# VH-VL binders against Translation machinery-associated protein 16 homolog: the designs that were tried, part 9

Target 1, 180 residues: Translation machinery-associated protein 16 homolog, of Drosophila melanogaster (Fruit fly) (q9vxy4)
Amino acid sequence: MTNLRKELEKCKHPNSRKTKALGKKARRQNNKHKVRLGHAIKSNITGEKLSWFLGQIDEGRTEPLRPQELEDLIELYFTRFDEELEQINLKQSIGKHRANQHAARKDVITMTLEKERNEFRTGGLELMNLCDPLKLKMLRDWDGSALSVQHLKLDLVSYNMLQRLKEQSKKKETSEQMET

## First folded at step 20 (VH-VL; from m4 with light chain Y31F)

Design n3
Fold by OpenDDE, fold request of step 22:
Structure n3 (fold): chain C 180 residues (1-180), chain A 118 residues (1-118), chain B 112 residues (1-112)
Amino acid sequence: as target 1 above (180 residues)
Amino acid sequence: EVQLVETGGGVVQPGRSLRLSCAASGFTFSSYGMHWVRQAPGKGLEWYAVISYDGSNKYYARSVKGRFTISRDNSKNTLYLQMNSLRAEDTAVYYCAKDLPSEGMDVWGQGTTVTVSS
Amino acid sequence: DVVMTQSPLSLSVTLGQPASISCRSSQSLVFTDGNTYLNWFQQRPGQSPRRLLYEVSNRDSGVPDRFSGSGSGTDFTLKISRVEADDVGVYYCMQGTRYPYTFGQGTKLEIK
C-alpha cells in the first residue's frame, strides 16, 4: 500500500491515464483488504464461539452430545456475558458520573445476545452439530486457530432442529424396546 | 483537601453491636461511592463493602455474611457501618475510603479501632 | 473471588539499593474496556494505607518517581529504584477490576 501511495503522489496530473490506472489499482487493493479484514473478523468471532463450546466439553468425552445436552449448552452459551454485565452494572451504579461508563460495551453484548438468540429460534446458530460424532471429532481435532475455522464444516443449529432430534431419539428408543 | 475521619471504634463484648462513622470533607460527598476496608492486628487489608453515591446500591464481601450494613447520609457528609453480632475475629482497624472513577480508592481515613473481647 | 498473591512477603533492603515486589492474580485483571485496574498501596508503620500506583503504572500525585509499576494480565511488579528510610512499611497490591475488590497479603519492607 505504501508504494502505490508514493507513486500516486508523484503523478502530476490527476486525469492522466497513469494516475487513473494507479487510482483504480489502489481502490482494488483497498477493497481486497477490506474483504480480507471482514473475513478475518468473522473467522475470529466464529473461532471464539467454537473455542467456547470446546472448552465446555470434557476432554475425555468421545460420545456425541445428546440433543438436550446441546440445547443446555447453547442456553449456557447465552449466559457467557452475565458476569461481565454484572460487573459493568455494578461499576455504573457506584459513582454519580459513571452511568455511561462502559455503555458501548454493554450495548454490543446486548445486541450480540439478541442476535444469537434470534438465530437459534429461527434459522439456526452457525455452529457444529455436536450431536454428530463426526462433528464432535472435528471440533476436538481443531487446532483452535481462527485461520483453520474455514476448514470446519459448520451447521445451522436451531431450537427446532434440536427438537426434531429429540423426537427421533425417542422413537428409536421406543422401537428398540418393542423389539426386545 | 479531601479528608476522611472515622469514629465510633472501641472495646465491645462479643455479640454486641457497634456503629462506625466516617465524616467526609473537601469534596462533593454525594457524587462518590464510599468503601469500608478493615485490617486485623498484624494482618493485611480486607475490602468489606461499597455504597453508591446516593446510597441506592450496596455491595459486600462474602465474609460480611449479613452482619454488617453500610449506609450513608449525604446531608451530613457521613458514611456509616453498622456492625451487629460482633465476634473476636472482627477485631480490626476499620478504614473508610473514597471511590475513584478509575476503579480504585484514592483517599483513606486514619481508621478507627474496634476490639471485640470478652 | 480474585486471589492476589504477593512475593516476597518480607524484604530486607540496604539503603540506596533497589527493591522489587511481585503480585500475581488468579484471573486476568483486564477489564472490558481494556484497562487493567491494579493498584499498589503503601502503609507506613502506624499510618493508613496510601495509594502509590493505579492502573498498573500510573503514579498518584506526590508519589516519587522512584516508584514504578509494570505488568499485564496476571503478573505485576512494583519497583523501587533506590530505597529510602521513609519507604519502610507494608506494600499491598489490589485489584479493582472485579468486585469484590481483593488485596495481596502484603510485603513488609525493612531496611538492613
Scores: ipSAE 0.778, ipTM 0.941, lowest interface PAE 0.5, mean pLDDT 93
Fold by ESMFold2, look of step 20:
Structure n3 (fold): chain C 180 residues (1-180), chain A 118 residues (1-118), chain B 112 residues (1-112)
Amino acid sequence: as target 1 above (180 residues)
Amino acid sequence: EVQLVETGGGVVQPGRSLRLSCAASGFTFSSYGMHWVRQAPGKGLEWYAVISYDGSNKYYARSVKGRFTISRDNSKNTLYLQMNSLRAEDTAVYYCAKDLPSEGMDVWGQGTTVTVSS
Amino acid sequence: DVVMTQSPLSLSVTLGQPASISCRSSQSLVFTDGNTYLNWFQQRPGQSPRRLLYEVSNRDSGVPDRFSGSGSGTDFTLKISRVEADDVGVYYCMQGTRYPYTFGQGTKLEIK
């Protein structure tokens, strides 16, 4: 980036053909950096999400989660902003002219939760299916690095998927009882 | 000038009640939240309560929740602290303070002394 | 509740020399708007508290330039570049990032 800045400093006039060409080159380089930054940000967000779920599971537990347990964790995850919202709402109430304080953050939280709830109820949230013992082991073995999260195979975990897993568990239990 | 003046302090026996008042002047009282802070003799400052500008919302420190009640009368430009079931550890100078949107308190009263002893 | 811890609790300083007071919080004081709501108060003998600094480093009106604040996250410092006789008193940090508001224990400044 230093070399490009030095080339732009050599330009004598903003409208020159040389100056326009250098400006276009700088714009293309900046766009490629934005794409790489976007991937790094997504990996970091995913890593924080997976760390949150891992933190809810007892250290000594080795069994996969039951579908209802994963559903309960997902519903708990949706409440992660409750303390922050309570602080914002209290702060907004204190002074007559404080009503719009933190409105942008409150909007971001609202949009984030609405999107996540909708994804859960339709095509699924990007998570690891912790009802799968291999996936639970992979999450336990993960070093917590945002770089290594790119290599984890994520699942789309939806409400409907969890209901199907509950029904599958009931059928297996019934058939095993009838065999014995 | 912005001014806050606390009154209602005194010497009382344990188990009794007191009502502190804070008279406000020099600003639009009904636009600002108000706080109570106390300071035991020779000790530090301890925040205890806040009330919203219209009185609709209140928040208390755990140590006084259920015993102290913050209130206000905007028609009189006055903040109140009702103190019930007083204990020796409630002995302190009590300050009222004006809220700021920047999460601080810019104007404090001179304080009123509450002494709880046999 | 956010616990605020000051160090030292008592400070004896020669007139004209610098003084430094540390304040640590049990959790980050950065609120969701990116602001850090760390306040410093001065209480001179026999007087009510007076705010010196807000949002870490902003001086209130009438506060001399020799008072400065710094820090981030959980670690904060109040500095007095040259202590004067009128600086005698107790200094408190306070966090306003989350309710309940909490104060440090106070630091008593004396001239030796």
Scores: ipSAE 0.677, ipTM 0.901, lowest interface PAE 0.6, mean pLDDT 87
Fold by OpenDDE, look of step 21:
Order: sequence, then C-alpha cells, then structure tokens
Structure n3 (fold): chain C 180 residues (1-180), chain A 118 residues (1-118), chain B 112 residues (1-112)
Amino acid sequence: as target 1 above (180 residues)
Amino acid sequence: EVQLVETGGGVVQPGRSLRLSCAASGFTFSSYGMHWVRQAPGKGLEWYAVISYDGSNKYYARSVKGRFTISRDNSKNTLYLQMNSLRAEDTAVYYCAKDLPSEGMDVWGQGTTVTVSS
Amino acid sequence: DVVMTQSPLSLSVTLGQPASISCRSSQSLVFTDGNTYLNWFQQRPGQSPRRLLYEVSNRDSGVPDRFSGSGSGTDFTLKISRVEADDVGVYYCMQGTRYPYTFGQGTKLEIK
C-alpha cells in the first residue's frame, strides 16, 4: 500500500492513463484487504462460538447430542454474557457518574444476542449440527484455531430444525417399542 | 477531610435486631456508593453489602442476604445497616467504606463492634 | 465467587529488609474494560483498614513509594522495599472486578 501511494503522489496529472490505472489498482488492493479482514473477523467469531460449544461437551462423549440437548445448549449459549451484563449493570448503578461506563460493551453484547436469537428463530444459527455424529467428531477433532474453521462444515441450526428432529426421534422410539 | 463514623454497635442476644449507622463528611455523599465490611475477632475482612449513590440498587453477600438491609439517607449523609435475626457468627467489627471510581474502598470508618451472645 | 489466596499468611522481616506478599485469584481479574481491579489494604494493630494500592500498582495519596504492586490476570504481588516499624500489621488483597468483592486471608507482617 505504501508504494502505490508514493507512486500516485508522483503522478502530475490526475486524469492521466497512468494515474487512473494506479488508482484502480489501489482500490482493488484496498478491497482485497477489506475482504480479507472481514473473513478473518468472521472466522474469529465463528471460532469463538465453536470453542464455546466444544467446551460444554464432555471430553469423553462419543454419542451425538439429542435434539433437546442441542436446544438446551443453544439456550445456554444465549446466557453466556449474563454474568458480564450483571456486573456491568451493577458497576454502572453504584456511582452517580458511572452511568455510561461500559455502555459500548453492553450495546455490543445486546446486539449480538439479539442477532443470534433472531437467527435461531428464523434462518438458523451458523453452527455445527451436533446431533450428527460426524459433525460432533469433526468439532472434537478441531484444533481450536480460527484458521481451521474454514475447514469445518457448518450448518444452519434453527429452532424449527430442532423441533423436526425431536419429532423424528419420537417416531423412531415408538416404532422400536412396537417391534419389541 | 473525608470521614466516616460508625455507631450503633453493642451486645445483643441471638435472634435480636440491631441498626448500625455511618455518618459521612468531607465529600459529596450522594454521589458515591457505600459499602459495609465486617471483621470477626481475629479473622480477616469480609465484604457483605453495597448500596448505590441514590439507594436504588443494593447488593449483598450470600451470607447476609435476607437478614441484613443496607440503606441510606442522603439528606443526612448517613448510611445504615439493619441487622435482623442476629447469630453468633455475626459477631464482628463492622466498617463502612466509601466507593471509588476505580472500584475500591478508599476511606474506611473506625468501625463499630457488634457482639451476639447468649 | 472469586477466591483470593495470599501467601505467606505470616511474614517476619528484619527492619530495613524487603518484604513480598503474593495474592492469587481463582479467576482473571481483568474486567471488560481491560482494567484489573486489585487492591491492597494495610491494617495496623487496633486500627481500621487503609487502602495502599488500587488497580494493581497505583498508590493512594500518602502511601510511601516503598510500597509497590505488580502482577496481571490471576497473580499479584505487594512489595515493600524497606520494611519499617510502622509497617507491622495485616495486609489484604481484594478484588473489585466482580461482585461480591472478596478479600484474601490476610498476611501478618511482624518485625524480627
């Protein structure tokens, strides 16, 4: 980026073919950089989310989660900031001049939770379907690196999806009881 | 000079009630949260309550929750601790302390002694 | 609750010699704002506690420069460069990062 800027500064005519070409190149580089940064940020966020879920699963568990277990885990995930929010609220309330203390963080948390809850209710939360034994194994085998998140096949896990899975599980149990 | 003076300590029987007071001076009392900390004889310090600057928010340690009530009167520059259903384990010196912006207790009172005995 | 663990619980020091007290927390004391709300208190015999340091290493007004604090995350240290007779008492670390606030057990400093 530094070399292109220097070259642009040397250009005498803003409308010269050379200047336009350099400008176009600079814009392309900036856009590529923005895209890379965006991907990196997304990978980090996704990595943190997956790490949280991995941390909630017993190390020796080989069986996939039941749909209800996954639902419960997702609901628990939505409470992961409750303690932090409580502490922020307490700290804000104690002193007269602390009302705006940590407001930015509180807003980010609130917005994040709203987004995630909405995703879960509608199109689905980007997650691995841990009711799939292959997905559970993939998550367990994951090294926890944000760089390797791209190699994980993520699913959109929604409330409705989990309800369908619950119904399917009940039907299977009923059929097995009738055969015995 | 910032000063805190606790009063109201004494000897009481188990199950009785006692009200402590902390008189504040030398600062804008209504702008600061206030804490109560106690110290049993020969033991360490134990935080157990905080009240917001306006008295609208209160938080208690689990050990005293439901028995003790922290309150304040900003017009009198006074912090209070209502202690009900007192137990022998509540025997201690009780300190009031001023909250700080850096989330510490910079000024302490001299303490008042509460003894719960049969 | 965050558990604060001090070591040693008692310290006997010769006048003019340095002293060091350790404080460990069961959880990181770094809050969402990046600050670490660790405090050190001194309680002389028969007196009320006095705050010495706040946010790990900041001295309150009137506290001598021979008192210093260091540490990060979960491990913290109070140092006295040259112990004086007036330093006799009990020292407490306290975390103010999370409610409820919690104190260490205290370290009794005595002169040999």
Scores: ipSAE 0.768, ipTM 0.937, lowest interface PAE 0.5, mean pLDDT 93
Fold by ESMFold2, fold request of step 22:
Structure n3 (fold): chain C 180 residues (1-180), chain A 118 residues (1-118), chain B 112 residues (1-112)
Amino acid sequence: as target 1 above (180 residues)
Amino acid sequence: EVQLVETGGGVVQPGRSLRLSCAASGFTFSSYGMHWVRQAPGKGLEWYAVISYDGSNKYYARSVKGRFTISRDNSKNTLYLQMNSLRAEDTAVYYCAKDLPSEGMDVWGQGTTVTVSS
Amino acid sequence: DVVMTQSPLSLSVTLGQPASISCRSSQSLVFTDGNTYLNWFQQRPGQSPRRLLYEVSNRDSGVPDRFSGSGSGTDFTLKISRVEADDVGVYYCMQGTRYPYTFGQGTKLEIK
């Protein structure tokens, strides 16, 4: 089990080359090992992502996020690697023999962000819709463990979905103003 | 034999400028980054700056940004530290050091002493 | 910036006895490649620094095996199994995990 935990700590995203290599390794193992490894990797990655979003929200806040707030949070999430990339780029530049240091990690980050941006602009990122008060409460009630992540009902949160929610908010605001 | 030799230290008045040189030999200077580290009298080591092998990238400790400039001339196998607007607090021994991919420095010069005194 | 804190700042050791120097960082020194870029330097009186250990426990060329390093995360230790007369000097830890590189305050080792 120590080996599985180490492999999970190295995996940041289900579509990375490392995650794909782990999938190949799981297929070469017997069926039970392949299924268990795949589920554990997905649960850990999902749990880390949800923990990140939860950590950005004030602990005392009970109202759901406005659609613009969730959009801003997703854009912030896309910048989560900026400091790491700055360090990698600097380290690579220092010596001729260092030019390929951390290249695999840099590639994983680039591919991950490209995939996530594309998902957001199309069918949606797999998240909790924090504009829904029930989903926000479910996320806050979550104990943060990878074991319990499977019980959370995830949504596909897309750019288009958030734009529609903004329009619904404008129509509601206009109706309330007319009621004076 | 890898060797680094700093020169250019001396006694200078506050507000003046001084350029330190670090002459390199025994290795392909243009393949390696270079660092400057200083040590005030009776004090510990303080990392100040790094320059990339081709001079295209530089990084400075927060304490020296704006007044000191690291540079290099690969045709002369020489690293430089330009120190402007010198202050008494800049009094120190200045070392150059060769970068390692393992995130350290393996060869240091003997150091050159800068004394800023009125 | 990563703050490196050494203890003790000074120690006096009888010849042939062991010495131990602690170094603690303000944040984990494990980089995203899984490596820990913790260095130890020795500066003998009147000399330039020289690197003793890199990546926590690896001895540099020419460093005797009585010098050893250990630790992980934020807590690190340099040990000298039997102190010799020419071990007198100041010892520094330095993190190279992220720029800017930072040194500990130094630990002065003397023979009593």
Scores: ipSAE 0.692, ipTM 0.908, lowest interface PAE 0.7, mean pLDDT 87

Design n3
Fold by ESMFold2, fold request of step 22:
Structure n3 (fold): chain C 180 residues (1-180), chain A 118 residues (1-118), chain B 112 residues (1-112)
Amino acid sequence: as target 1 above (180 residues)
Amino acid sequence: EVQLVETGGGVVQPGRSLRLSCAASGFTFSSYGMHWVRQAPGKGLEWYAVISYDGSNKYYARSVKGRFTISRDNSKNTLYLQMNSLRAEDTAVYYCAKDLPSEGMDVWGQGTTVTVSS
Amino acid sequence: DVVMTQSPLSLSVTLGQPASISCRSSQSLVFTDGNTYLNWFQQRPGQSPRRLLYEVSNRDSGVPDRFSGSGSGTDFTLKISRVEADDVGVYYCMQGTRYPYTFGQGTKLEIK
């Protein structure tokens, strides 16, 4: 990238074929770096999120979650910052010159939770649908590494999706009772 | 020059009460949190309590919760520790210390000795 | 509560030689701002404690350059490049990342 800058400095004709080609090459290289960094950060965040959900499920459990169980687990996930917020609030209160410590972090937490709650209530939160036995098995079989998490096929889990699954459970339960 | 001076230590019997004072000078006392730390004879340092700059918030180690009360009077530049239901294990040198935004304590008093003996 | 464990608990060093004290925490001391709030205190005989280092490696005012700190996560080290007679005392690590603040058990440094 440093070499590209020196090549551009030699060009005096902004619209020349070589100057335009060098500009395009520099943009592509910078964009590739941003994309690679973004993928690494997203994979790590996704891996930590999936590990959190996996950690809430007993190791011996093989049956999929009921829709209400997954809904309750998602609500629990929204409380994951409570201890951190308690520490930040205490730290901010201790000294007059400490009042704005970690304010940016508090804002990020607030915005993150607002975004996640809104996603859950609309198009869906990016998760594994643990009401699906195949998805639960996939999560259980995952080795926990950020490298392999990118190959897991995530779902959009929404409040409406969970309500539909509750209705499907009612229909299956009714059908099984009629068969007996 | 920033100074902290603890007073109020002494010999008391178990079950009795004692109030320690920490007089502050050389800084704007009402802008800083304050801590109490103790050191039993021949033992290490133990953090015990913090109070916010305005006195509105307090946090205690579990070992003293309910028995000790941290307080301050900003008009007198003085920090207090009210110690009730004293036990032999409370025998120690008690230090007050000034809070830092970097999560530490930069100025300590010389300490005051509390001896609880029957 | 975060448990802080120092090693060794006692250290005998020849004048002019280096000294090294280890401190381990029971959980990561990295706070959500990316900072590590690990402090080192020195208590000379008959004196109140004083802070030597904060945020792992930053020296407080008046602390000689021969004191240095390093480490990350859960493992930290205080080093004295050349021990002097005035360095005799007890050294404590303390974490300030989470309330309650907690100290290590202390390391007594003495001159051989």
Scores: ipSAE 0.660, ipTM 0.906, lowest interface PAE 0.6, mean pLDDT 87
Fold by OpenDDE, fold request of step 22:
Structure n3 (fold): chain C 180 residues (1-180), chain A 118 residues (1-118), chain B 112 residues (1-112)
Amino acid sequence: as target 1 above (180 residues)
Amino acid sequence: EVQLVETGGGVVQPGRSLRLSCAASGFTFSSYGMHWVRQAPGKGLEWYAVISYDGSNKYYARSVKGRFTISRDNSKNTLYLQMNSLRAEDTAVYYCAKDLPSEGMDVWGQGTTVTVSS
Amino acid sequence: DVVMTQSPLSLSVTLGQPASISCRSSQSLVFTDGNTYLNWFQQRPGQSPRRLLYEVSNRDSGVPDRFSGSGSGTDFTLKISRVEADDVGVYYCMQGTRYPYTFGQGTKLEIK
């Protein structure tokens, strides 16, 4: 990017064919960089989320999560900012001129939580279905790197999906009891 | 110059009540939060409570257990600590301190001594 | 609550020599804004506490330049480049990142 800018600065005529071509090239490079940066940020966010869930699972656990356990874990995930929000609110309340202190962060947290809750209630959170033993194993085998997140097959885990899984589990238990 | 002067300390029996006062001067009292910090004899400093600039919000250390109440009168530039059901372990020098936006206590009073003894 | 641990609890220093006090927090003191709200207080015998440093390394008005603070995250240090007679007292670190505010145990500085 630095070389193109230098070349553009050497151009005497802003409307020259060469200058326009360089400008277009610079814009393309900048856009590509922005896209790459966006993907990197998304991968980091996803990696952090997956790391959080991995950290909540017992290292010795080999059995997949029950649907209710996964639901409870997701609900717990939505509380991950509660302490931070509490501290922000406390700090904002103490001084007369502190009302806007940390307001941007509070807004980001609030928006994030609202989005995540909405996703869970509707289309699903981008997560691994930890009720699947293969997915649990995949998460455990993951190196924790944001770069390797792209190799993980993520699912959309929704409230409704988990409810369906609960119902299926109950039916299986009932059928097994009838066969015995 | 910012000044804080604590008063109201004394010797009291267990189970009694005491009210401490902190008179503030040299700054716009109504714009700042205020803190109480105590120090038992020969011990370290212990943060006890904070009150917001307008008195609408109050926060306490867990050790307070509802026995003490922080309050303020902005018209009098005075901070208060109502101490009820006093115990021997409440024996300490009590300091009032001014809150600072950089999240610290920049100015402290000289302290007032509370002794709870039978 | 954040636990603040100071070391040593007592320090005897010869006049003109340097002194160093460590403070460790049980949790990171970096707040959401990226600031670290660690304070150092000095309490001389028979006096009220006086703040020396805020946000790890910033000196309050009137504090001599022989006092300096450093550290990040959970590990912090107060340094006195050349101890003077007036430096005798107890030094406290305090975190103001999270309520409740918490102090270290204090470090008593004495002159040999």
Scores: ipSAE 0.777, ipTM 0.942, lowest interface PAE 0.5, mean pLDDT 93
Fold by OpenDDE, look of step 20:
Parts: sequence; structure tokens; C-alpha cells
Structure n3 (fold): chain C 180 residues (1-180), chain A 118 residues (1-118), chain B 112 residues (1-112)
Amino acid sequence: as target 1 above (180 residues)
Amino acid sequence: EVQLVETGGGVVQPGRSLRLSCAASGFTFSSYGMHWVRQAPGKGLEWYAVISYDGSNKYYARSVKGRFTISRDNSKNTLYLQMNSLRAEDTAVYYCAKDLPSEGMDVWGQGTTVTVSS
Amino acid sequence: DVVMTQSPLSLSVTLGQPASISCRSSQSLVFTDGNTYLNWFQQRPGQSPRRLLYEVSNRDSGVPDRFSGSGSGTDFTLKISRVEADDVGVYYCMQGTRYPYTFGQGTKLEIK
């Protein structure tokens, strides 16, 4: 980026073919950098989320999660900031001039939770379907790096999806009981 | 000068009630949260209650929750502690302390002694 | 609750010599804003507690420069560069990062 800027500064005519070409190249490079940065940020956020879920699963667990277990885990995930929010709220309330203390953090947490809850209720939270034994294994084998998140096959896990899985599981159990 | 003066201490039997007061002066009392801290004889300091500047929010340590009530009257620049169902383990010097934005207590009273004995 | 552990619980120091008190927390005292709300209090015999330091290392007004604080995360230290006769008393660390606030056990400083 530094070299292109220097080259642009050496251009005498802003409307020269060379200047335009360099400007276009600089813009493309900046856009690529922005896109890369965006992907990196997303990968970090996703990595943190997946790390949280991995941390909730027993190290020796090889069996996939039941749909209810995954639902419970997701609900637990939405409470991960409760203690922090409680402390922020308490601290904000103690002194008259403390009302805006930690407001930025509180807002970020609140917006994040609202977004995640909405995703879960609608299109799905971007997560690995841990009811799939292959996905569970993939998560367990993951090195925890944000860079390797791109190699993980993520799913959109929604409330409705989990309800369907529960229904399917019940039907299967009933059919197996009838065959015995 | 900022000053806090605790009163209301005394000797009481187990199961009885006692009300402590803390008179504040030298600062805008209604702008600050207030704390109660106690110290049993020969023991360390124990935090057990905070009240917001306007009295709308209260938080207690587990050891006193349900038995003690922190309150304030900003018109009188006074902090209160209602202590019910007193126990021998509640025997202590009770301090009121002024809250600070840096999550501390800068000014303490001289304390008032509460003795719970049969 | 955050458990605060002080060491030693008793310290005998010769006048003019340095003193050091350690305080360990069971959890990180770094709050969401990045600040560490660790306080040090002094209680002289027969007196009310006085805050010496806030946020690990900041001295309150009127506190001599011979008092200093250091540490991060879970491990903290109060240092007195040259102990004076007036330094006799009990010292407490306190965390203000999370409610309920919690104190260390206290460290009794005596002069030899």
C-alpha cells in the first residue's frame, strides 16, 4: 500500500491514464484488504463461539449431542454474559454519575445477544450441528485457531431445526420399541 | 471535611433487632453510594452491604441477606442498617463507608460496636 | 465470591527496612473496562481503616510515597520501602471488581 501511494504522489496529472490505473489498483488493494479484515474478524468471532461450545463438551465424549442437549447448550450460551451484565448494571447504579460507565460494553453485549437469539429463532445460528457425530468429531479435532475455522463445516442451527430433530428421534424410538 | 458518624450500637440478646445510623457531612450525600463493613473482635474486615445513591438498588453479602436491611434518607444525610434476628456471630464493629467511582471506599466512620450475647 | 488470600498474615520488620505483603485473588480482578480494582487498606491500632491504594498502584491523597502497589490479574503486592513507627497496624487487600466486595485476611505489621 505504501508503494502505490508513493507512486500516486509522483503522478503529475490526476487524469492521466497511469494515474487512473494506479488509483484503480490502490482501490482494489484497499478493498481486498477490507474484505480480508472482515473475514478475519468473522473468523475470530466464530472461533470464539465454537471454542465456547467446545469448552462445554466433555473431553471424552464421542456420542453426538441429543437435540435437547444442544438446545440446552445454546440457551446456556445466551446466558454467558449474565454475570458481567449484572456487575455492570450494579456498578452503574451505585453512584449518581456512574450511569454511563461501561455503557459501550453493555451495548455491545446486548446487541450481540439480541442478534444471536434472533438468528436462533429464525434462520439459524451459525454453529456446528453437534447432533451429528461427524460434526462433533470435527469440532473436537479442531485446534482452536481462528485460521482453521474456515475448514470447519458450519450449519445454521435454529430452534425449529432442533424441534424437527426431536420429533424424528421420538419416532425412531417408538419404531424400535414396536420391533422388539 | 468529609465525615461519617455511626450510632446505634449496643448490647443485645440473640434474636433481637437493632438499627444503626450513619450521619454524613462534608459532601453531597445523595450523589454517592454507601457501604456497611463490619469487623468482629480480633478479626478482619467483612463487606456486607451497599446501597445506591438514590436508594433504588441494594446488594447484600450472603451472610446477612434476609436479616439485614440497608436504607438511606437523603434529606437527612443518613444511612441506616436494620439488623434483625441478630446472632452471636454478628458481634462486631460496624463501619459505614462512602463509595467512590474507582470501586473503593475512601472515607470511613469511626464505627459503632454491636455485641450480641445471652 | 472472589477469595482474597494474603501472605504473610504477620510481619515483623525493623525500622527503616522494607516490607512486602502479597495478595492473591481466586479469580482475575480485571474488569470489562480493562481496569483492575484492587485496593489496599491500612488499619492502625484502635482506628478505622484507611485506604492507601486503589486500582493496584494509585495512592490516595496524603499517602506517603514509601507505599507502592504492583501486580496484575490475580497476584498483587503492597510494598513499604522504609517502614516507620506509624506503619504499625493491619493491612488488607480488597477487590472491588465484583460484588460482593471481599477482603483479604489482613496482615499484621509489627516493629521489631
Scores: ipSAE 0.772, ipTM 0.939, lowest interface PAE 0.5, mean pLDDT 93
Fold by ESMFold2, fold request of step 22:
Structure n3 (fold): chain C 180 residues (1-180), chain A 118 residues (1-118), chain B 112 residues (1-112)
Amino acid sequence: as target 1 above (180 residues)
Amino acid sequence: EVQLVETGGGVVQPGRSLRLSCAASGFTFSSYGMHWVRQAPGKGLEWYAVISYDGSNKYYARSVKGRFTISRDNSKNTLYLQMNSLRAEDTAVYYCAKDLPSEGMDVWGQGTTVTVSS
Amino acid sequence: DVVMTQSPLSLSVTLGQPASISCRSSQSLVFTDGNTYLNWFQQRPGQSPRRLLYEVSNRDSGVPDRFSGSGSGTDFTLKISRVEADDVGVYYCMQGTRYPYTFGQGTKLEIK
């Protein structure tokens, strides 16, 4: 308990000037805490996502990913709940009255994946563009903590962005081949 | 009372097949999943398979997948285990058990003994 | 698959004294719903197994309150506060969190 909360408990006249002032201060303090907690939760979620992608890349690799490789990793990321869903679906099927077991978790997974797939197909998923060698190095240098994830500059990686990068690679290759 | 009774055990040679039966009574068999569990002589319990209440879904331990088939006939209140390509290590007492939503088994049969020896 | 490890594998107790059996899993038994599907079974000599406890600490119907369970994550304990003659048998932990279900090796309880 803060000193502010203890002072509020001592006030017996809720409409006094001191009690009203302490009440306003307590509300502002609670709102600041809620905002800071929200930032910590988002940093943790982002950190776990980036750790997942880092874990899929061979430790000895220094070259940036090709656009197709990043696309393949993103599609693999969308399958991360497959084992859990298999367990839920099996458990739901076993008994006549088990059909609604874990339904809330299954709904959350479904909505999460639908949102992420839509983001990837439109404005982009919030990731690091691992096709950029500087971004790959920054991710490898990251210590894995939620606090330091705030210092990583994220990108919006979309399906269309990756298709454009693939096409740019084809045009560059064709031009160099014609010059030789 | 709720009862499960296993039958069909016996002595068989390696590579042969057996079918175990589990007769259920005293509860609505067609509402519950069913399990098979085995216990080798002097050893512990090992879970081997489950079947859904309507028979539409099944899951097997890796050690028996492809060799054992769980099935049921709800009109006869009977659970089955078809055991193919039997091996010496399949020698055990086989129990059927009734599924619970709490991820356990409350009613067990008395067991039937399968002995696989060359 | 989740490996369940019991200790001790055998114990001898004096009537009226407490007994304690440990069970450890190779991975957390907390499922995504927050529940822990750890069961304990008793198998008396010549009998089929009987479930004693489910979800760590809940007693099944007809199980005396001298049987209790505790633990979380990967470490679990079955306690018998005062051992009686009818408690002779083998005790198994089993996880139901993930298919396939898996049992511990069993703990044989004997009266000295």
Scores: ipSAE 0.702, ipTM 0.909, lowest interface PAE 0.6, mean pLDDT 87

